VH-VL binders against q54e53r186to356. Designs and how they scored, part 9

Target 1, 171 residues: q54e53r186to356
Amino acid sequence: AFKKYKKAIEAFKFVITAPASALSAITVEAYKKYLIVYLIQFGSVQHFPKCTPAVVQRNIKSHCKPYTEFVQSFSNGNINDIMNKASSGAEFFQKDSNWGLVKLSIKSTYRRNIKKLTQTFMTLSINDIAEKVSLPKAKAEQFVLKMIEEGEIFATINQKDGMVTFDECFE

## First folded at step 5 (VH-VL; framework fv_ustekinumab)

Design e17
Fold by ESMFold2-Fast, scan of step 5:
Structure e17 (fold): chain C 171 residues (1-171), chain A 120 residues (1-120), chain B 107 residues (1-107)
Amino acid sequence: as target 1 above (171 residues)
Amino acid sequence: EVQLVQSGAEVKKPGESLKISCKGSGYSFTDYWLGWVRQMPGKGLDWIGIIYPGDSDTRYSPSFQGQVTMSVDKSITTAYLQWNSLKASDTAMYYCARLDWFDYGAFDIWGQGTLVTVSS
Amino acid sequence: DIQMTQSPSSLSASVGDRVTITCRASQGISSYLAWYQQKPEKAPKSLIYAASSLQSGVPSRFSGSGSGTDFTLTISSLQPEDFATYYCQQYNSYPLTFGQGTKLEIK
């Protein structure tokens, strides 16, 4: 899935950095997807790829305000602000058929936050994880189970007490 | 306009099978969880379960596990609730509702309900 | 299971009144609580999520507060269309559970 997003980013960058004397609709749509897919892949923000034409840099933000605001909240690292910006921009993201990507970027943030906990703690309850990443307990449990299932983390859950033990991985 | 439209009222006898529907429109159907909620006549709301249309992942209330089956048909943006053998105690209003953009979150959009009456 | 208990079970009020309905969870649910309004023979309508966030299109006279185990729904100035049954619902853990409802009636 990593190579898929990297290839998509390169394709969008090609469109965004193409020589231009005026801003095109194709560039606007590529830029919207570029911002969100970059967040999914790298967990960080890059507002403009290298060699973006001056006309694009100057004019594109007025066409992508919900996206740039969402991206800015994401770079700030506050999950509640990210949620608020996603919610306020939902109608625009849905109209553009980008809501699924926005939701994926939010899910990738929760996965990154959970993965950081596996590096800090040997054991945590599902309640502890939920509180630390700002999720309902039910949703935190779902993320942990899915991440174990997909091999993203190595852990054992004691379903009786909800305790999660983070396992060491061998080569 | 985001809406959930449910199938019409049903009158059945004990032992019969039934499948009721909930059709989503005006939004990306596969990106939101759908829940089912029962309301017995004159009673409050009782959660049945939730299903994610994107992969048909389900979570049932323990009280309803094995009593009903939730499913979806993505091609027609429709969710279903099914009984293999109805009981008189299944008489109730059944609502489908979309969870807000949070998995397991609050319900933000509700269907109009399907009245199921089971009597001999 | 987390039990949700609402108080009062029924309440009579007049237009213009300030109305408060309470909801208590049997264990901590942080802020993962929603409020719904249901009119006779109608589907429930979402009012509030995350304990205090007003749903789009809901009048500002509705507000929610609380965290942990104790929550309140307040209607600052009751209108004729507000007479209905109100439900709280926790979504912190499975199974999702609703309060028994509070019926708001004309005095």
Scores: ipSAE 0.356, ipTM 0.759, lowest interface PAE 3.3, mean pLDDT 88

Design e18
Fold by ESMFold2-Fast, scan of step 5:
Structure e18 (fold): chain C 171 residues (1-171), chain A 120 residues (1-120), chain B 107 residues (1-107)
Amino acid sequence: as target 1 above (171 residues)
Amino acid sequence: EVQLVQSGAEVKKPGESLKISCKGSGYSFTDYWLGWVRQMPGKGLDWIGIIYPGDSDTRYSPSFQGQVTMSVDKSITTAYLQWNSLKASDTAMYYCARLDLFDYGAFDIWGQGTLVTVSS
Amino acid sequence: DIQMTQSPSSLSASVGDRVTITCRASQGISSYLAWYQQKPEKAPKSLIYAASSLQSGVPSRFSGSGSGTDFTLTISSLQPEDFATYYCQQYNSYPLTFGQGTKLEIK
């Protein structure tokens, strides 16, 4: 899905950067998806693609307030702030059929936070991971298992006691 | 309006098969997990399992694993709970319920329930 | 499995009373607890999630508190429509588990 998101970003950039004398509804919808998909792909916020027309830059953010507030919450790094902004904007995201993308961007944050823990600790229980990343234990375990399966982290889980041992990458 | 509408009451004999349904409307069906909960007559609530309509991923309670099958047809925004061979002990009200916004495991919207009666 | 135990199993109270129902988990569940209200012959309705967050449309007389293993649902001024059975539910670990229920009767 890495290549799919990069392709989607390029398509949205094409719409957003097209020469324009007025802001269009199509550009507004492309911008909403651009903000979230960019965040999923790169883990950072880019407010405007290069060569965005002045009329778009001046007017578009007022049409996308839930989106700009949501992505800005990632700059603070606090998962509770991110969740609060997602909740506040949920009806708008759902109406626009973008809630799935918003959830994916939140999941990408949990994956980044878990990966950071693997670089800091040799061992942690699933309970410890859950507490440190602010997830229910069941969800923390699901993330860890999926990340191991996809080769995103190197670890072994002792199912009996819930202990996770983080392996060093060896050549 | 967000709704979960369940199929009507069923009266069956032991050994018969059954499939009950739960139709979602007013929301993006593939963006929320859906759960099933059993309530035996005069008793409390028992969690059966949850299913994600987007990819049909399932999580069952150990007590129900192998006893029932959860499935979805996302083209008609409908989830199903199925028994291959009913027992008298399956007599209960069955609820479907949508998981909360972040898929953590609290339920926010409930169906009206399907009463299943299994007797000889 | 995490066992959820509610106290009391039943209680009677007068309109206007402050009512508290407790829920205890057999192991720590952080704040991953929900409360539901079920009226006779009706489906449950969601009241509270994350131990203390009120669901949209739920009257402000309902509140939840607690973390870890001990949780409380409070109704600050009981109304006739509050006659129901109340259930707590943990969602920290699978399987999801409910308390046995507390039946609230209005005298």
Scores: ipSAE 0.497, ipTM 0.820, lowest interface PAE 2.2, mean pLDDT 89

Design e19
Fold by ESMFold2-Fast, scan of step 5:
Structure e19 (fold): chain C 171 residues (1-171), chain A 120 residues (1-120), chain B 107 residues (1-107)
Amino acid sequence: as target 1 above (171 residues)
Amino acid sequence: EVQLVQSGAEVKKPGESLKISCKGSGYSFTDYWLGWVRQMPGKGLDWIGIIYPGDSDTRYSPSFQGQVTMSVDKSITTAYLQWNSLKASDTAMYYCARLDFFSYGAFDIWGQGTLVTVSS
Amino acid sequence: DIQMTQSPSSLSASVGDRVTITCRASQGISSYLAWYQQKPEKAPKSLIYAASSLQSGVPSRFSGSGSGTDFTLTISSLQPEDFATYYCQQYNSYPLTFGQGTKLEIK
């Protein structure tokens, strides 16, 4: 949730920005989680919190290459680039017990992209949504239903023609 | 090593109940959908359904809805396929397979299969 | 339901041949198509996803192409271990559906 991830980000920032003369393992682990959780929370990349020590900035990326590459793919790539970077880094994310967070960041990106569609369109077919967010129709429908169920979007699906009407986008 | 290991072959009579298993190892069991696929003797592949172990959410093929039940036990990373009353037409090889996250829904890892024979 | 039709149902080929197997969907499925290889009495092995992406560990002689309704699997230089039955599968909509299979036999 919002409060959970905001609190986690503040905790990671505290560790990352602590005065330091050398890079620590604790800072490396905090930074890995910071990158991914920040993406989940804000949908954007912030490589370093304000006031990060110079020794951390200079040395940490070499210890977190799969993470920085994955996060960077959100700024410069499409969803297929994101998936490719997640795949190439999967072994490292799993070893670090961060794979669940990486998958969650990808799922949150699909949710954000679907939510953006509710802001610009009055109605779209499931097929239109799927094409616009790069998902199979089955997965697009599954996301839309789950987001309606959880109150993340307000919409009605007409099963006969596959049309989705976005209620609160215009009401 | 990512593996799906299925239970052994079963020989049953019509009307009997049966529950076969598929045990996942080497990956986060609750983070991937698991599917079941039937292959009748000498025939092709036929999709039964998929289950998400994280919350037991299911999607069945219309042809199998009401005929079988999919379930999971997260504590032992095991999925199940169950019949309340077997028919001769249920004779087949049954595969479990993991849905690949990166493909958006193709299967990537398959179990070795469980042969179910239903005859008098 | 989306029907998947493979052509041919069987073919004979020699080691070193280029082999092409086709798969047609009854409705548009974009690129959401997978290919599987099954040897006698063995579980299927995943070859290709997203119509053209090789699964990890699959030899580069295998390639896939196509989008929409028409898809092909190509083996550029057939090896002895490639004799098997090949299946296409769409995952654009539920229910997930497979082609009937193409049996690749030694000539």
Scores: ipSAE 0.308, ipTM 0.759, lowest interface PAE 3.8, mean pLDDT 89

Design e2
Fold by ESMFold2-Fast, scan of step 5:
Structure e2 (fold): chain C 171 residues (1-171), chain A 120 residues (1-120), chain B 107 residues (1-107)
Amino acid sequence: as target 1 above (171 residues)
Amino acid sequence: EVQLVQSGAEVKKPGESLKISCKGSGYSFTDYWLGWVRQMPGKGLDWIGIIYPGDSDTRYSPSFQGQVTMSVDKSITTAYLQWNSLKASDTAMYYCARQDFFDYGAFDIWGQGTLVTVSS
Amino acid sequence: DIQMTQSPSSLSASVGDRVTITCRASQGISSYLAWYQQKPEKAPKSLIYAASSLQSGVPSRFSGSGSGTDFTLTISSLQPEDFATYYCQQYNSYPLTFGQGTKLEIK
């Protein structure tokens, strides 16, 4: 788990929900990062935190269209739609120095989908995982190894046959 | 414009060390995997490995594991391929290439190549 | 390792011809195949990824098709600048592997 994202989200919420009579550039930038970091942390879209001022809600989406369209694509759960929206908005994300966060949110979707598989299956081959999450086998194996290394999943890989056995959490 | 610019040609003797470079520009260097590919004279393309500049994570081809070292210097957006002790069989053109937009493993942008000649 | 085999190894054609190059994988790779073009003494250029998706800036006369083990690169109307060696590459599993290349020569 990454605790840093929860703290970042709380900081962005503070900026976004502050009482305001007009939309500020600081609020726009906080909102852009809020949308993507919230998605990374929780795997779902929350367009506005509770108590967001009416003036912010009314005006902010027109300043953040590539971001709102990108995060909305996650509601469909289709990785190809997500990739298409990332590509369409790439110039804006790069200009805002948010491209790394966008790429990370896409990777977090693959991790989330793999984690779901560990909760429904006792064993799967790397081939099965790759097919189910729409990745090349090489990238599926890379994700699984990193997730084990970082403690996101508990599993062992039999390198000789590519079989992954999902282990019970020690707690 | 997105570019990968590689260091110039090298002529070395067996046993010498060498480090060649690949400098990225026009994109977020730490957000894309970078691969290395060897092409021996008159032969096809042979994959060496890939490195992720954001955290220096590496994946090597088994044929090259222990033969070369990949590294990066994020401050100058440069990746390196290094030999501790060159062999005549290392004579080849070496390309760096950026993994595509979605990190799948296909390459989209290639460097111009560095010719390495190792002879006595 | 997945072995990639291209056919033909060499092909002669004239400007305006329709050219087809084939690539076969020793095991299933889904659609995780790329095509590259390499001119003499130049770096490879990326043409196609995901078997059929054209890279940005690549002329529409190039197209790719196939899935599983059999793949095809087609040039619908050959231009002088298209004489080059073409490589397929699988990226379904490590190590990444390339075909041996198909040299496209002037007839």
Scores: ipSAE 0.241, ipTM 0.699, lowest interface PAE 4.2, mean pLDDT 87

Design e20
Fold by ESMFold2-Fast, scan of step 5:
Structure e20 (fold): chain C 171 residues (1-171), chain A 120 residues (1-120), chain B 107 residues (1-107)
Amino acid sequence: as target 1 above (171 residues)
Amino acid sequence: EVQLVQSGAEVKKPGESLKISCKGSGYSFTDYWLGWVRQMPGKGLDWIGIIYPGDSDTRYSPSFQGQVTMSVDKSITTAYLQWNSLKASDTAMYYCARLDFFDFGAFDIWGQGTLVTVSS
Amino acid sequence: DIQMTQSPSSLSASVGDRVTITCRASQGISSYLAWYQQKPEKAPKSLIYAASSLQSGVPSRFSGSGSGTDFTLTISSLQPEDFATYYCQQYNSYPLTFGQGTKLEIK
């Protein structure tokens, strides 16, 4: 959840910022996960934690090119560009056992886009949501149901007409 | 190499139970949805349902809801399709197939199929 | 349910021919359509997803087009190994539904 990702980020930062005279394999693996988990948690890119050693900053990006290219695709928020970079890097992400995290970061983007719609509209059909966030209708419905179930959005779905009413959030 | 390997052909009588399997290899099993598709002799393809091995979440076709059960065993990267009581109308080839990278619903990798014959 | 209708149900062609198979959805499905090839006694093989995107390893003579309700699979220069049954499948809405298939036979 929320706190699990924050703890993971702190653990990776600890490894990345440790004093070092040479780049280690452990640091490379921590950095790969740091980039993706940071995206999941914050929806933005943080290339280096504060106090990252010079040797790490100088050398690590050449060992993580698929990862840096993937996270950079989030800068413009274009989901098609994000999907294309994920697809082109898929072999490397799978080899590193990071594919699940990459898929989670993409899912987090769809959830953020749906949540933005709840701030703009009082009611939308599932079909409207699907078109606005570029998903199949079935997947848009799946995301909305899951987000309601997990308390991420407050909404009621009328199963008969597919209409979603976004309930007021109490601040 | 990404593969889905299914269990062998089955010959059963009406009323018997059956559980067929689909073993994934060469990919992260828990990161892809897995679907089941039926093909009656000489007929086309008919979608049964999909399951997500990561949390066992399922979606069934209304035609198959309550007729079959999908399940997974993550420890051996295997998915199952089960009948409590077979009918002659269950005679068909059963395929498992992995959903594509996007999880949208197109299938990219297919198992070889399990032929199920139900007759007296 | 979204009904998928393929035409023709069967056709005969010669090696080197340009072959076109069509698929119509009863409702709009955007571009959420896949095409599969099935040879006798074999599992289906994925050819195309998102209406027009070729699966890895599929020959460039295969192409897909269309959006909304009308879709086409084209084989630009038919080869002997292409004689098979072809299926379209929509994945915009549950339940996922397939066309009835088009059998491509040798003349």
Scores: ipSAE 0.508, ipTM 0.810, lowest interface PAE 2.1, mean pLDDT 89

Design e21
Fold by ESMFold2-Fast, scan of step 5:
Structure e21 (fold): chain C 171 residues (1-171), chain A 119 residues (1-119), chain B 107 residues (1-107)
Amino acid sequence: as target 1 above (171 residues)
Amino acid sequence: EVQLVQSGAEVKKPGESLKISCKGSGYSFTDYWLGWVRQMPGKGLDWIGIIYPGDSDTRYSPSFQGQVTMSVDKSITTAYLQWNSLKASDTAMYYCARLDFFDYGMDVWGQGTLVTVSS
Amino acid sequence: DIQMTQSPSSLSASVGDRVTITCRASQGISSYLAWYQQKPEKAPKSLIYAASSLQSGVPSRFSGSGSGTDFTLTISSLQPEDFATYYCQQYNSYPLTFGQGTKLEIK
């Protein structure tokens, strides 16, 4: 799934960095998707790809305020702020057919936060994980199980006591 | 056990006001959006809107905007759907349902409140 | 608004049959699709979320598949309690929209 996004990012970068004398609608739409998909893929914000034309940099943010505000909320790392900015911009994301990507970027943030816990702790209960990443217990368990299934984390769950043991692995 | 319990059936006349309720229990009320769905007799499901109890942010279906008002009272984990002036065409079963924008659609449903509007 | 179209609107089947219901979105919705079962006089029950994930407590004979615009709900071996109306719903974009429903009737 992430390999697909890396290829999409390269396509958006091609559109955004193409030589231009004026801002085009195609560039605006590519930029909106670029911001969100880049966030999904890398967990960080890159406002402009290298070699973005001056006319694009000068004019594009006025067309993308909900997007730039949303991705900026990730700089603070607070999931509640991220959720709030998503809700505030929902109408614009829906109109642009980007709401699914916005939700995916939020989901990817939960996955990254869980993965970070695997690097800090040897064992945690599902309740501990849920509390630390601000999710209900059932959802935290679902994320953990799916991440194990997909090979994103290496862990063993003891169903009897809800304890998760994180296995050491290569990087 | 996660559950949503709705208020009882209502019989009203056109022009009257009405407020029906949906009480959540067994989960963190402010972590989930709550939706309202209408089902007219013998018809399918129509989405009315959703409300986020944490900040009372609402999203209405265009066909219901201005027709009803959604609200919540976090202190008693209860959501409300309100009409200022009922019409005969409001006669329907009204469901509340918990939803999660990530992975779940409407995963837990209330039992429904039957609203009958007739003269 | 995204229109959800179910096919067929109704079908008749016998206990033990394999039943397939389809749902088509007018725009891409990724995997943000849920399936619900509704029995007469009762609230809908969630069966499938994220197009293919089975809700807790739902029998394994139910399965969902698809992504983008075309989705399928399959019941591998019909049981008497499965005769009901089935609805798909997208939750990719507001307004959230339901299919018109598929009524599964005993043959």
Scores: ipSAE 0.006, ipTM 0.473, lowest interface PAE 10.1, mean pLDDT 84

Design e22
Fold by ESMFold2-Fast, scan of step 5:
Structure e22 (fold): chain C 171 residues (1-171), chain A 119 residues (1-119), chain B 107 residues (1-107)
Amino acid sequence: as target 1 above (171 residues)
Amino acid sequence: EVQLVQSGAEVKKPGESLKISCKGSGYSFTDYWLGWVRQMPGKGLDWIGIIYPGDSDTRYSPSFQGQVTMSVDKSITTAYLQWNSLKASDTAMYYCARDFFDYGAFDIWGQGTLVTVSS
Amino acid sequence: DIQMTQSPSSLSASVGDRVTITCRASQGISSYLAWYQQKPEKAPKSLIYAASSLQSGVPSRFSGSGSGTDFTLTISSLQPEDFATYYCQQYNSYPLTFGQGTKLEIK
């Protein structure tokens, strides 16, 4: 998945940074995907690649307002703000066929937040995790199980009481 | 226009197999979980399970586990609910519904498929 | 399983009335509650998610409130098309569970 997103980002950067005297529709579409895929890949926001033409920098954000507002909501890590911006922009994301990428960026944020909890706590209940990352309990459980399965975190779940014990992995 | 279109009414005998369908259109089918809900005549709503068309991941209600099978065919944007051996107690309206946020709350519903199982 | 109990099971009201329907969860579900409207012989229609967030296209006379175990659906000025059965649904825990329904009938 890493190589796929890296190549996609390079392709989008090529389009966005190409010399231009006017803003083109293809640059607008590349920029929309660039914002979301960059966030998925790196967990941070980069508004413009280096060497982005002045005409693009001046004009593109007004054509991509739902996207810039959505990625900007990640800067403070407030899940409720992120969900609100996703919801308010949903019609635009769907029309652009980018809703799957938007949902994937939200899921990547939940995974990052859960992984951060494993570095802070030795044990937490599924309820504690759900409350701390702002997910329904069922979805928090699903994320934890999937992350264990994929080796993203090391933990054991006591099914009887719903307690999760986070294990340390030593190099 | 986002819509879910379900297959037509079925009349079957106990012991027969059945597969009903739910076709999605107007959206990216593989980006949304789909749920199935049963409504027995004159009764309320009972959750059967959910399936993610992108990878066929499923979660069933314990009361329906082993009684029905959910599946999808991505190439025709269609989800299925299947019984190997119908019982009279399976008589009900069956709805499919799309989960917008992947949390188990549904935003778009199919029109329903009436399944009648009698001798 | 989380049991969802609606009150009342049925009520009669007149056009223009303010109508309130309540839903109680047997365990805390935070704000993970949805409301659906179902008219006779039709599929349910989504009204509200996250206890208070209105679905696109739903009239503003509908509103939801509550958190934890006690939730309310309010119709501020009842219209003829609002006579239906209303269901709450929790989505905090599996299995997903619905209330028994509240039938809103014309007086």
Scores: ipSAE 0.489, ipTM 0.798, lowest interface PAE 2.3, mean pLDDT 88

Design e23
Fold by ESMFold2-Fast, scan of step 5:
Structure e23 (fold): chain C 171 residues (1-171), chain A 119 residues (1-119), chain B 107 residues (1-107)
Amino acid sequence: as target 1 above (171 residues)
Amino acid sequence: EVQLVQSGAEVKKPGESLKISCKGSGYSFTDYWLGWVRQMPGKGLDWIGIIYPGDSDTRYSPSFQGQVTMSVDKSITTAYLQWNSLKASDTAMYYCAREDFFDYGMDVWGQGTLVTVSS
Amino acid sequence: DIQMTQSPSSLSASVGDRVTITCRASQGISSYLAWYQQKPEKAPKSLIYAASSLQSGVPSRFSGSGSGTDFTLTISSLQPEDFATYYCQQYNSYPLTFGQGTKLEIK
């Protein structure tokens, strides 16, 4: 949820922005999680929180190369690039116990892209949604059903023809 | 090590109920979908359905809808496949398999549970 | 449902041979195809996903290609441990569907 990730981001920001004369291991680990959780929450990359010490800014990225490359793929690449960067960095993410967060960031991107479609179209087939967000039809339908269940979007699916009608949310 | 371990072989008569299990270990059980696949003796693979352990969301193949029930117990990281009334045509090897978001296929498989239904 | 058809249904080959197995989908499935290997009395093992991506630990002699409706699995230099049944599977649409299998046997 929003509340959960917002609190996590604030905790990581606190560690990253603490006054420091040298880069610490605690700050490096907080920064790794900050990059990914920020991406989950906001769908964009923020490389440094406001008031990050100069010593952290100068030195931290070289200690977090798989993470910075992964999050940068969201700005510069496409879904294939994102998946490739996740796969090539998998051993580092697993070693750091951050693989679950990496997977969540990719899933959150698909959810955001689907939600954008609900704001643009009145109706789309599951096939159209899948093509537009670069997913297998099975996965696209799975995401849509889950987002409906969780109240993230308002829609009805006609299983016979695979058509999705996006309901008007008045707010 | 990521593993799926299934329950042992079963021999049943038509009309009996049965519940077989698939226990996950070495990964976050609620982060992956779990699928079931049937293989009848001497035949190929048939997809039964898939369940999400986090909230028990299910999707069944039309040919298996109403024939079997999928369920999970998150506290022991175990998924189940259940029949209320077995038929001779249910005789098969049953596999569980994890569906990985990144691999898009079934990347880790259980060893299988042989179910034999005969009079 | 999407029907998956493999060719051939069985194939005899010798160690060192180049082997090609084909898989055709009744509808376009983009690149959402996986290949599995199954040895007698054992569970299937994942070989390839996304039509062409090798699973971790799978030897480089295995390769996949294709998109849309036509796909191939190639073993560039057959080894003794490669004699098995191979299945393709589409994961573009529910229900997920497998090909009928290709049995690779010693000549």
Scores: ipSAE 0.012, ipTM 0.590, lowest interface PAE 8.9, mean pLDDT 86

